# VHH binders against o75319: the designs that were tried, part 289

Target 1, 181 residues: o75319
Amino acid sequence: GNHIPERWKDYLPVGQRMPGTRFIAFKVPLQKSFEKKLAPEECFSPLDLFNKIREQNEELGLIIDLTYTQRYYKPEDLPETVPYLKIFTVGHQVPDDETIFKFKHAVNGFLKENKDNDKLIGVHCTHGLNRTGYLICRYLIDVEGVRPDDAIELFNRCRGHCLERQNYIEDLQNGPIRKNW
Short names: E, the ipSAE of ESMFold2; O, the ipSAE of OpenDDE; V2, 0.75 times the mean of E and O plus 0.25 times the DockQ between their complexes.

## First folded at step 19 (VHH)

Design lh3 (framework vhh_4orz_3; at its last fold request DockQ between E and O 0.92; V2 from the best seeds 0.88)
Fold by OpenDDE, fold request of step 22:
Structure lh3 (fold): chain B 181 residues (1-181), chain A 120 residues (1-120)
Amino acid sequence: as target 1 above (181 residues)
Amino acid sequence: EVQLVESGGGLVQAGGSLRLFCAASGFTFSKYAMAWLRQAPGKRREWVALITSGDRTDYADSVKDRFTISRDNAKNTVSLQMNSLKPEDTAIYFCAARQFPHMNPEYDYWGQGTQVTVSS
């Protein structure tokens, strides 16, 4: 079977919708083959993801997968009605301009296409924290003009965990604004 | 109760200056982007200026370099300094608030507006 990501169990499976945004962050759901390595209460499958989202009275309209592997679950494990976007994002380093642009473009596209609903953009990396948090915050800072600390605070509060990577935090706080187009 | 109250409007001659103020209450002002919009007689409401929660500013082309938007989070106020006013600037000016200008294109809160009249 597949190896459970390190520290994956340490993080809440799903955060809360970031108020005023369409963002919700979660850790990577794991396909059924991982279940044999997990206690029942630790399991978090694609199905579980959707169930948890529904429990929050929300609906996913897009999933952005930032993991740098495809071993965790298959797009086929998701409902056909929910678009899936893979943005391979290397861990531990600040995402490059291309990655940031891809993320922004995806978000903007979603917003344009989903003006008539309140569906959410689900974003995840492995833990749904660092890469996920960085890109969401980067969007809020660059596109929405939010102060970095406010963006970070908002994300941390909603995710239920704080961004951990100092290089990410530093880049968000002190790094240059990335172009939105 | 959320309130946005505009002030500072009035009659000014072309080429003159006017400073509008908007006093906000009832919400966390510092976390909201503030905007000024205006509606001239017989015209649709148009966006004039924006200042994000991070103090980034943007202006409509028609007012760029003439108008300046600023905010004071300590006082929960947003202002619009209007210089080199033109008759075509005549309108009711509204302040409006929204947390995220891009993701939420609709404004959450509106003022009642203040009349600005620029005479020829």
Scores: ipSAE 0.887, ipTM 0.939, lowest interface PAE 0.5, mean pLDDT 96
Fold by ESMFold2, fold request of step 22:
Structure lh3 (fold): chain B 181 residues (1-181), chain A 120 residues (1-120)
Amino acid sequence: as target 1 above (181 residues)
Amino acid sequence: EVQLVESGGGLVQAGGSLRLFCAASGFTFSKYAMAWLRQAPGKRREWVALITSGDRTDYADSVKDRFTISRDNAKNTVSLQMNSLKPEDTAIYFCAARQFPHMNPEYDYWGQGTQVTVSS
């Protein structure tokens, strides 16, 4: 089905650009078939995503989808000019090293291809919070050398919601630096 | 007003040591990666050393094991300990800042530089 994901209405649709980075986080957009279960002001479609990004004077250059399913929207619902990448990310445990490496590789590839523009990497899971926040923070810690608490604070502030999963927070704060490349 | 002010340069004999300092003001120092770069006469400016906001360090191959970068967030300073100096280390040394070394290709702030001259 087309059931609204649990607690999806509780989260802001789109965060703010994380200053100094190329990241913006959002919750999963929902295709039209979900809208009969939503009030008009609750709708957040792929089109709504791009309109909200444009309202912030930003432009997406890549979407990284961390969900396991295609039921929320189809890549065909996105402008053909915006690359789309799915990285299957398990929802209740700290992502494994392979998933982390895939995310780092995707970010690095984007930076190389987009060095002459200021387009953003849009990252989402179902709620745009725990898996999304973990992988963005892991990148900032491992690749950019940011202190864990500074990475978490930046993500929380720009997403508009604090990371909720304690095992993710603990791993970011106290876990090992994962090897890059 | 943002300022990066280098000091500690001078004339030194080959094999000697110097310690450079960079005093920072006007921005949130603890959130920035700091770097030293240098420009020798007739050459392009080159990167020497990096210390991230999280205290991770990296060095150019030519100075590895001879130079040590460090930072003091309480005093808003970054330093470069330079040991076993060689004539080819002669250059103007610049302190520079950017938030994210991989995502930010350009530096946001630069110092005016301090001269280091290594005599044979």
Scores: ipSAE 0.835, ipTM 0.919, lowest interface PAE 0.5, mean pLDDT 93
ESMFold2, look of step 19: ipSAE 0.777; ipTM 0.893
ESMFold2 (binder alone), look of step 19: mean pLDDT 87; pTM 0.875
OpenDDE, look of step 19: ipSAE 0.861; ipTM 0.927
ESMFold2, fold request of step 22: ipSAE 0.807, 0.810; ipTM 0.903, 0.910
ESMFold2 (binder alone), fold request of step 22: mean pLDDT 87, 86, 87; pTM 0.878, 0.871, 0.877
OpenDDE, fold request of step 22: ipSAE 0.886, 0.886; ipTM 0.938, 0.938

Design lh4 (framework vhh_4orz_3; at its last look DockQ between E and O 0.94; V2 from the best seeds 0.83)
Fold by ESMFold2, look of step 19:
Structure lh4 (fold): chain B 181 residues (1-181), chain A 120 residues (1-120)
Amino acid sequence: as target 1 above (181 residues)
Amino acid sequence: EVQLVESGGGLVQAGGSLRLFCAASGFTFSKYAMAWLRQAPGKRREWVALITSGDRTDYADSVKDRFTISRDNAKNTVSLQMNSLKPEDTAIYFCAARQFPNMNTEYDYWGQGTQVTVSS
């Protein structure tokens, strides 16, 4: 069936744009088939995502989906004007170097294609927190040269929830800089 | 009011050294990447050196191993030590700031520049 992901209801649907960046993070939107198990105020569909982004006076130019499955929504549930990219990212472990590189490459490709606008990169995993926060922070640290604690603080504040997994936090704070290709 | 004020420019013989300073005010200096750029007469402005908010540095190929950028967040200053100067280093040197060097294509703040002249 259409099972609501564990703890999904515990998180704010959409964060705020991280100032000075092109990033915004959110939890996975759920297609209408999931809504039978949700109160109206708990619903967060692909349409709801875009309405919330518009209400912030922002516009999405890319969605990066870090989930391992496509059961939550289909790309055709998104406006055809918004590019969609899936990067299969295994949970519970610090993402491997290949996944980190794919994320960095996707961000850099977006920046080249969108140099003449201010559209955002929307990033989500299931909860929009641990995998999402790790990869955004890893980009800010490795590519932009931001101090780890400053990257983490910025993500936490703008997402509205703190990174929870200590192995991710430890790797961001004390782990090696990953190569930028 | 945001200000970036360069100093330390002047006339130097080829092979000599010079140290430029940039004093920053009006913004959260420690959260910004700082850069030096230069513009020679009749040429386009070119990037020289970068120091990120996390103290990582990068340099244009033409100045590698001769120039060193550094920052002092307590004093809100960035400096450029220029060694083994060549006549082709002659330019107006500008201090500039942006938060995220890769993601931000434009600089938010610019200094007025300081002249460096390297005589043959």
Scores: ipSAE 0.801, ipTM 0.899, lowest interface PAE 0.6, mean pLDDT 93
Fold by OpenDDE, look of step 19:
Structure lh4 (fold): chain B 181 residues (1-181), chain A 120 residues (1-120)
Amino acid sequence: as target 1 above (181 residues)
Amino acid sequence: EVQLVESGGGLVQAGGSLRLFCAASGFTFSKYAMAWLRQAPGKRREWVALITSGDRTDYADSVKDRFTISRDNAKNTVSLQMNSLKPEDTAIYFCAARQFPNMNTEYDYWGQGTQVTVSS
């Protein structure tokens, strides 16, 4: 259906680039069919996403979609020049090792292939906050060796919203390191 | 003004030990990974050791079990304890900083280097 996700309107559409990284987080863009249920100023389409990224003088090189549905927008709504990766990620629970591995692998692959540019990895779930923040932080902690609290603080500051799920925060702070390959 | 200043280099006999230090200033030291690299005469610069902001360590195979990297965030210093030194360890040793060691390929800041000479 075309129902607006709960609390979707409460979150900033696009965060800021995380300094020193290639990550940027945003909430899920909604295809045109959702616009009937939104005020003009609330609309956030795939086109709006790219416009907002451009306004930040950035360029997307990859989009990682962590939502567990395909009803929000179509890959065809994106420019052909920007690869799209779907990683079905269940909400409200800590992502499993396979999901974490898929995410890490995608990021590492992108970095390997994009050493000659400064394009960003755009990551989103529904709100671009909890699942998105967890996986980005998990990468920084496991792969970059960053302190958990520093990773979380950096993400929260750049996204403009703080991670909300205590189980995610607890796992990041006290959970085991996950295998990187 | 960012500065990395190495010290502790010198001449040592094979089998001996040295401890290098790097004093950092001008940036948030605790949020950066610190590394030691070295360049021998006529050779390319090579990575030696790394310590992340989360205190994870990694070493080149050639120095594993002989060298130990550590950091003191209160003093903004990184050190390299070098034991069982070999003539092939002779090089200029550089301290370098990089916030995310795998996200970027280049280091953000460099020291001027300190000479280590190991005699046979």
Scores: ipSAE 0.779, ipTM 0.895, lowest interface PAE 0.6, mean pLDDT 95
ESMFold2 (binder alone), look of step 19: mean pLDDT 86; pTM 0.872

Design lh5 (framework vhh_4orz_3; at its last look DockQ between E and O 0.73; V2 from the best seeds 0.56)
Fold by OpenDDE, look of step 19:
Structure lh5 (fold): chain B 181 residues (1-181), chain A 120 residues (1-120)
Amino acid sequence: as target 1 above (181 residues)
Amino acid sequence: EVQLVESGGGLVQAGGSLRLFCAASGFTFSKYAMAWLRQAPGKRREWVALITSGDRTDYADSVKDRFTISRDNAKNTVSLQMNSLKPEDTAIYFCAARQFPQMNTEYDYWGQGTQVTVSS
């Protein structure tokens, strides 16, 4: 259906680029069919996403969609020049090793192929916060060797909202490093 | 004002050892990955070693098992212990810092370099 996700309106639509990385997080954009249920100022479509990114003088090179549904927007709503990757990620639980690996692999592939530019990896779940933040931080910790608290602080600051799920935070801070291959 | 100041370079015989130091100031040292790079005469600058903010280390194949990178966050220093030195290790060695150690990104800060010369 076209019901607005719970608490979706409470989150900033787009964060800022994480300095030193190619990551930017945002909440899920909603296709036009959702607009009738929103005030004009609440609307956030795929088009709005790209406009907001442009306003930051940035450019998206990849979108990673972590939602566990396909009802929010269609890949066809995106410019053809921006690859779209779906990684179905269950909410409220720490992503499994396969999901983590898929995410890492996608990011590494992008970085390998985009060494000559400064395009961003856009990552989102429903709210662009918990699942999104976990996987980005997991990458920074496991692949880049960043201290967990520094990764979390950086993400929270740039997203404009803090990770909320304690199980995600605990896993990032104290959990084992996940396999990178 | 950000500063990276290298020391410990000099002349050493093949098979000998040197320890390089880099003193950092003007930024939050503990949040940065630190690296050593080197440039030999007529050659391009090459990466030598890296230590992340999480104390993970990595080395170029040419120096593995001979060089050891370490850091002291209390003193804002990074060091490079160089053992079993070879003439091909002769170069200017640079200390560099970056917030994230992605290989496709540039370093945020650089030292002026210190000369290491290994004689036959």
Scores: ipSAE 0.230, ipTM 0.662, lowest interface PAE 1.9, mean pLDDT 93
Fold by ESMFold2, look of step 19:
Structure lh5 (fold): chain B 181 residues (1-181), chain A 120 residues (1-120)
Amino acid sequence: as target 1 above (181 residues)
Amino acid sequence: EVQLVESGGGLVQAGGSLRLFCAASGFTFSKYAMAWLRQAPGKRREWVALITSGDRTDYADSVKDRFTISRDNAKNTVSLQMNSLKPEDTAIYFCAARQFPQMNTEYDYWGQGTQVTVSS
């Protein structure tokens, strides 16, 4: 079935661009088959995603999908001109080093390919919060050398919701810098 | 209005030491990565040292182990300690700022520069 993910309605659909970065976070868009269970104002489809990004005067250049499944929407629901990348990320544990590396590699590749534009990397998991926030903050800490608390504050403010998983927060604040290839 | 003001330049003998300072105002200093760059006569400006907002440092190979960058967020200053100076270190030294060194290809703010001259 097409059950609405637990607590999905509790979160803002799309955050704001994190200033000075190329990141924007959002919750998973839901294809039309989910809309039978939603009031019109609750709908957030792939089309709605792109409309909301355009309303912010921004443009997506990559979507990184951190979920396990394509049951929420299909890549075919996205404009063909927007690259899509799935990085399998287990939901309740701190992402492993391989997942962190894949995310960093994707971001670095995007930056090289998009050096002459200002397009954004859209990142989502189911809720666009815990896994999404962890990986974005891990990048800012490890690659950009930002203080953990500053990375977390920036993400929380721009997402419009605070990171919730304490093991993620603890690992960001006190865990090792990940430099592994 | 943002300002970066370098000081501490001057003439020094080869093998000597010099410490540069950069005073910052008009922005949230603790959130910015700070860098020193230099430009020798007739050459392009080159990067020398970086200190991130989280105090991680990096150096150009030509100055590694001789130069030390540091910051003082309470005073809004960045320093560059330069030891074992060579005539090749002669240049105008600039302080510069950007938030995210890997994502930001350009610096947001620049100082006017301070001259360092190393005599043989």
Scores: ipSAE 0.787, ipTM 0.906, lowest interface PAE 0.7, mean pLDDT 93
ESMFold2 (binder alone), look of step 19: mean pLDDT 86; pTM 0.876

Design lh6 (framework vhh_4orz_3; at its last look DockQ between E and O 0.80; V2 from the best seeds 0.62)
Fold by ESMFold2, look of step 19:
Structure lh6 (fold): chain B 181 residues (1-181), chain A 120 residues (1-120)
Amino acid sequence: as target 1 above (181 residues)
Amino acid sequence: EVQLVESGGGLVQAGGSLRLFCAASGFTFSKYAMAWLRQAPGKRREWVALITSGDRTDYADSVKDRFTISRDNAKNTVSLQMNSLKPEDTAIYFCAARQFPTMNTEYDYWGQGTQVTVSS
């Protein structure tokens, strides 16, 4: 069935744009079929996502979906035509080099295609926190040369929640720089 | 207010060395990538060297192995050691800052520049 993901209600739906970057993070939107299990104030649909982004005076130019499942919503149900990319990312383990490379490649492709606008890359996993935060921080560290603690602080502040998985945090802080090619 | 102030420019003989400094104020220096760019007469401004907020460096091919960028977060300065100078290095050198070198297409802050002249 359409079971609400564990702890999904505990997270703010959409964070703030990370200043100076093109990133915004959010939890997975849930299509209308899930709303029978939600109070009206708990709903966060694909339409709600786009409305919240517009309220921040921002616009999405790409959605990167890091979930390992396709049950939450379909790209065809998005209210606007926005490029959409699924990168199947296994939870609980530090993402492998292939997953990290796919994410970096997607971001770099977006920057090339969107050099003449200020549209954002929306990134989500289930909660928009651990896998999302890891990959965004990994990009900032490896590609932008940001210190690990500064990347983590920026993500946490803009998401409105702190990264929780200690193996992710330890890998970001003390693990090796991953190659960008 | 934000300021970037370059110093250390001057006239030097070919083969010589010069060290440029850029003093920064008015922003959180340690969170910014710093760069040197230069503009020769009749040419557009070009990138020379980069040091990220995490101390990773990169250089234009024309200056690689001759120039070294470094930063001192305690003094809020970035410097450019220029060795084995050539007449083609003659230019006004600018210090500039942006947070994210790949994502930021423009620099947030610029210095006024310092003249470097390399004579034969």
Scores: ipSAE 0.738, ipTM 0.885, lowest interface PAE 0.9, mean pLDDT 93
Fold by OpenDDE, look of step 19:
Structure lh6 (fold): chain B 181 residues (1-181), chain A 120 residues (1-120)
Amino acid sequence: as target 1 above (181 residues)
Amino acid sequence: EVQLVESGGGLVQAGGSLRLFCAASGFTFSKYAMAWLRQAPGKRREWVALITSGDRTDYADSVKDRFTISRDNAKNTVSLQMNSLKPEDTAIYFCAARQFPTMNTEYDYWGQGTQVTVSS
């Protein structure tokens, strides 16, 4: 139904662009039907997302949705000019190799097609933190060769919240590199 | 003030070896990927080698198994060991730094380059 996700209100709606990357993380925007359950200042819709991105003088070129449900908003709520990609990602467990591969492939495809601009890859799960942070960091580590601790620190700083799940952090720091392609 | 200063270039006979160095200052060296690029007369600049902040290395096909890139974070230096040099390796070699070595980003910092000449 239209119940607000647990702890959703506790997280900043939108993070900052990760310097040196095309990534920006945010929590899941909620469609209009959720607004009746929120105070005005708590509302964060797809429209609000784009307004906040604009306020940062940025532009979204792709949205990657990692939630495992479709009840929060509809792709139709987004501008037609911004591609939407759904990657169903189970919460609380380290994403499997297929999920990681899908994410990497999407990012690489975007970068290949967007060499002539500076548009951002917007990534979100429910809170835009754990699943989102893991996959972004996994990409930086596996594809960009970034040190795990540097990747994690960069994400945490830019998102305004720290990764919370120890299994994600442990896998990023000590887990094996996943095959890219 | 950011600086990248190359050294070690010169004239060498085919089959010989050179070691290039790049000394970096003015930024957090350990957080950057370092790269060597080269530009031959009348040709476009081409990528030669890369070493990430995580010490992963990559090479252009033309230099694989002949060149080795390495870094010393304590000294803020990156080096390029060039073995089995060929006349086609003749070029100005540039040191460059990039925080994230994505194909969609530019290098953040550049050196002025050092000349390498390989005679037949």
Scores: ipSAE 0.382, ipTM 0.740, lowest interface PAE 1.2, mean pLDDT 94
ESMFold2 (binder alone), look of step 19: mean pLDDT 86; pTM 0.873

Design lh7 (framework vhh_4orz_3; at its last read DockQ between E and O 0.95; V2 from the best seeds 0.88)
Fold by ESMFold2, fold request of step 22:
Structure lh7 (fold): chain B 181 residues (1-181), chain A 120 residues (1-120)
Amino acid sequence: as target 1 above (181 residues)
Amino acid sequence: EVQLVESGGGLVQAGGSLRLFCAASGFTFSKYAMAWLRQAPGKRREWVALITSGDRTDYADSVKDRFTISRDNAKNTVSLQMNSLKPEDTAIYFCAARMFPHMNTEYDYWGQGTQVTVSS
């Protein structure tokens, strides 16, 4: 259906590129059918996503969709030239090791295929914050060896919103390093 | 202006030890991964050791268990302790920096290098 996700209007549509990385985070774009319940300035469609990325002088080379549903938009709403990957990620719980591994594998594959360009990996869940921030930070910590607080600070600043779920923050700060490959 | 300045190179007998230092300035050192690389005459430059911004380390197989990389964020320095040196370790050693070792394929900053010569 066309029910606007709870609190979705409260979040900035698209963050900024995280410096030195290939990541940019955003909230889930909503297809046309949702717009009846939105003021014009609140709309954020798949087309709006690509326009906003282009306005930053960036280009998406992959979209990783972390939502557990396809009701918000369909992959066919995206340009056929942009790869799309769905990684079903259950909310409210720290993502399991299989989900973390799939995310790391997707990032690694992107980096290999895109080593000769500067395209970005766009990552979203519903709000582009908690699941998205967790997995990006988990990658930075486990794969890149970044200190947890530095990863969290970088994500928060570039997303424009701070991570909210305490169990995610606690796991990033004090939880185990997960194997990468 | 970013600078990486290596020091501590020299001539040493096989089996001996040497400690290299790299002094960094002009960037936020604590946010960068640091690496040592080396280039022997007639050979391609090869990676030797890595220390991430979070202090995790990794080593080339040829130096594992003989070399130790460490960093001091208070002094903006990286060091390479080199033990049980072999003539094959003879090379110019370079300090280099990048933020994210797996995501960044190129280093942002390089030192000019310091010569290590191990005599038989």
Scores: ipSAE 0.852, ipTM 0.925, lowest interface PAE 0.5, mean pLDDT 93
Fold by OpenDDE, fold request of step 22:
Structure lh7 (fold): chain B 181 residues (1-181), chain A 120 residues (1-120)
Amino acid sequence: as target 1 above (181 residues)
Amino acid sequence: EVQLVESGGGLVQAGGSLRLFCAASGFTFSKYAMAWLRQAPGKRREWVALITSGDRTDYADSVKDRFTISRDNAKNTVSLQMNSLKPEDTAIYFCAARMFPHMNTEYDYWGQGTQVTVSS
């Protein structure tokens, strides 16, 4: 259906580029059919996403969609020039090793193919916070060798909201490193 | 102004040891991965060692078990302990900084380098 996700309105639509990375996090954009249930200033469509990214003088080179549904928007709503990758990620639980690997693989693949540009990897779940934050931080910790607290702080600061799920935070801080290959 | 200043280089006999230092200033050192690279005469620049902001280390195969990279965030320094030096280790050694070693193929900051010469 076209019901607005719970608490979706409470979050900033788009974060800031994470300095030194190609990551930018945002909440899920909603296709046009959702607009009738939103005030104009609350609307955040795929088109709005790209406009906001441009306002930051950035360009998306990949969108990783971590939501566990396909009801929010269609890949066809995106420019053909921007690849779209769906990684179905269950909410509220720490992503499994397969999900983590898929995310890492996607990011690494993008980096290999986009060495000649500065395009961003846009990552989102429903709110662009918990699942999104976890996987980005997991990448920074496991692949980039960043301290967990530094990764979390960086993400929170750039997203404009703090990672909320204690199980995610705990796993990032104290959980094992996941294999990168 | 960002600066990376290497020191500790010199002439040493094969089998000897040297400790290189790199003093950083002008940026938030603790947020950066630090690396040592080297360039021998007539050869391309070669990556030697890496230490991430989270203190994870990695080494080129040619220096594994002989070289040790470490950092002191309180002093904004990165060091390279070089043991069992070989003539093949002769090169200009550079300190370099980048925030994330995998996402960034290029380094943000470079030192001017310090000469290491290992005699046979």
Scores: ipSAE 0.888, ipTM 0.939, lowest interface PAE 0.5, mean pLDDT 96
ESMFold2, look of step 19: ipSAE 0.812; ipTM 0.910
ESMFold2 (binder alone), look of step 19: mean pLDDT 87; pTM 0.878
OpenDDE, look of step 19: ipSAE 0.868; ipTM 0.930
ESMFold2, fold request of step 22: ipSAE 0.848, 0.814; ipTM 0.923, 0.906
ESMFold2 (binder alone), fold request of step 22: mean pLDDT 87, 86, 87; pTM 0.879, 0.877, 0.880
OpenDDE, fold request of step 22: ipSAE 0.887, 0.887; ipTM 0.939, 0.939
ESMFold2, last read: ipSAE 0.823, 0.841, 0.823; ipTM 0.915, 0.922, 0.911
ESMFold2 (binder alone), last read: mean pLDDT 87, 87, 87; pTM 0.880, 0.877, 0.878
OpenDDE, last read: ipSAE 0.886, 0.885, 0.886; ipTM 0.938, 0.938, 0.938

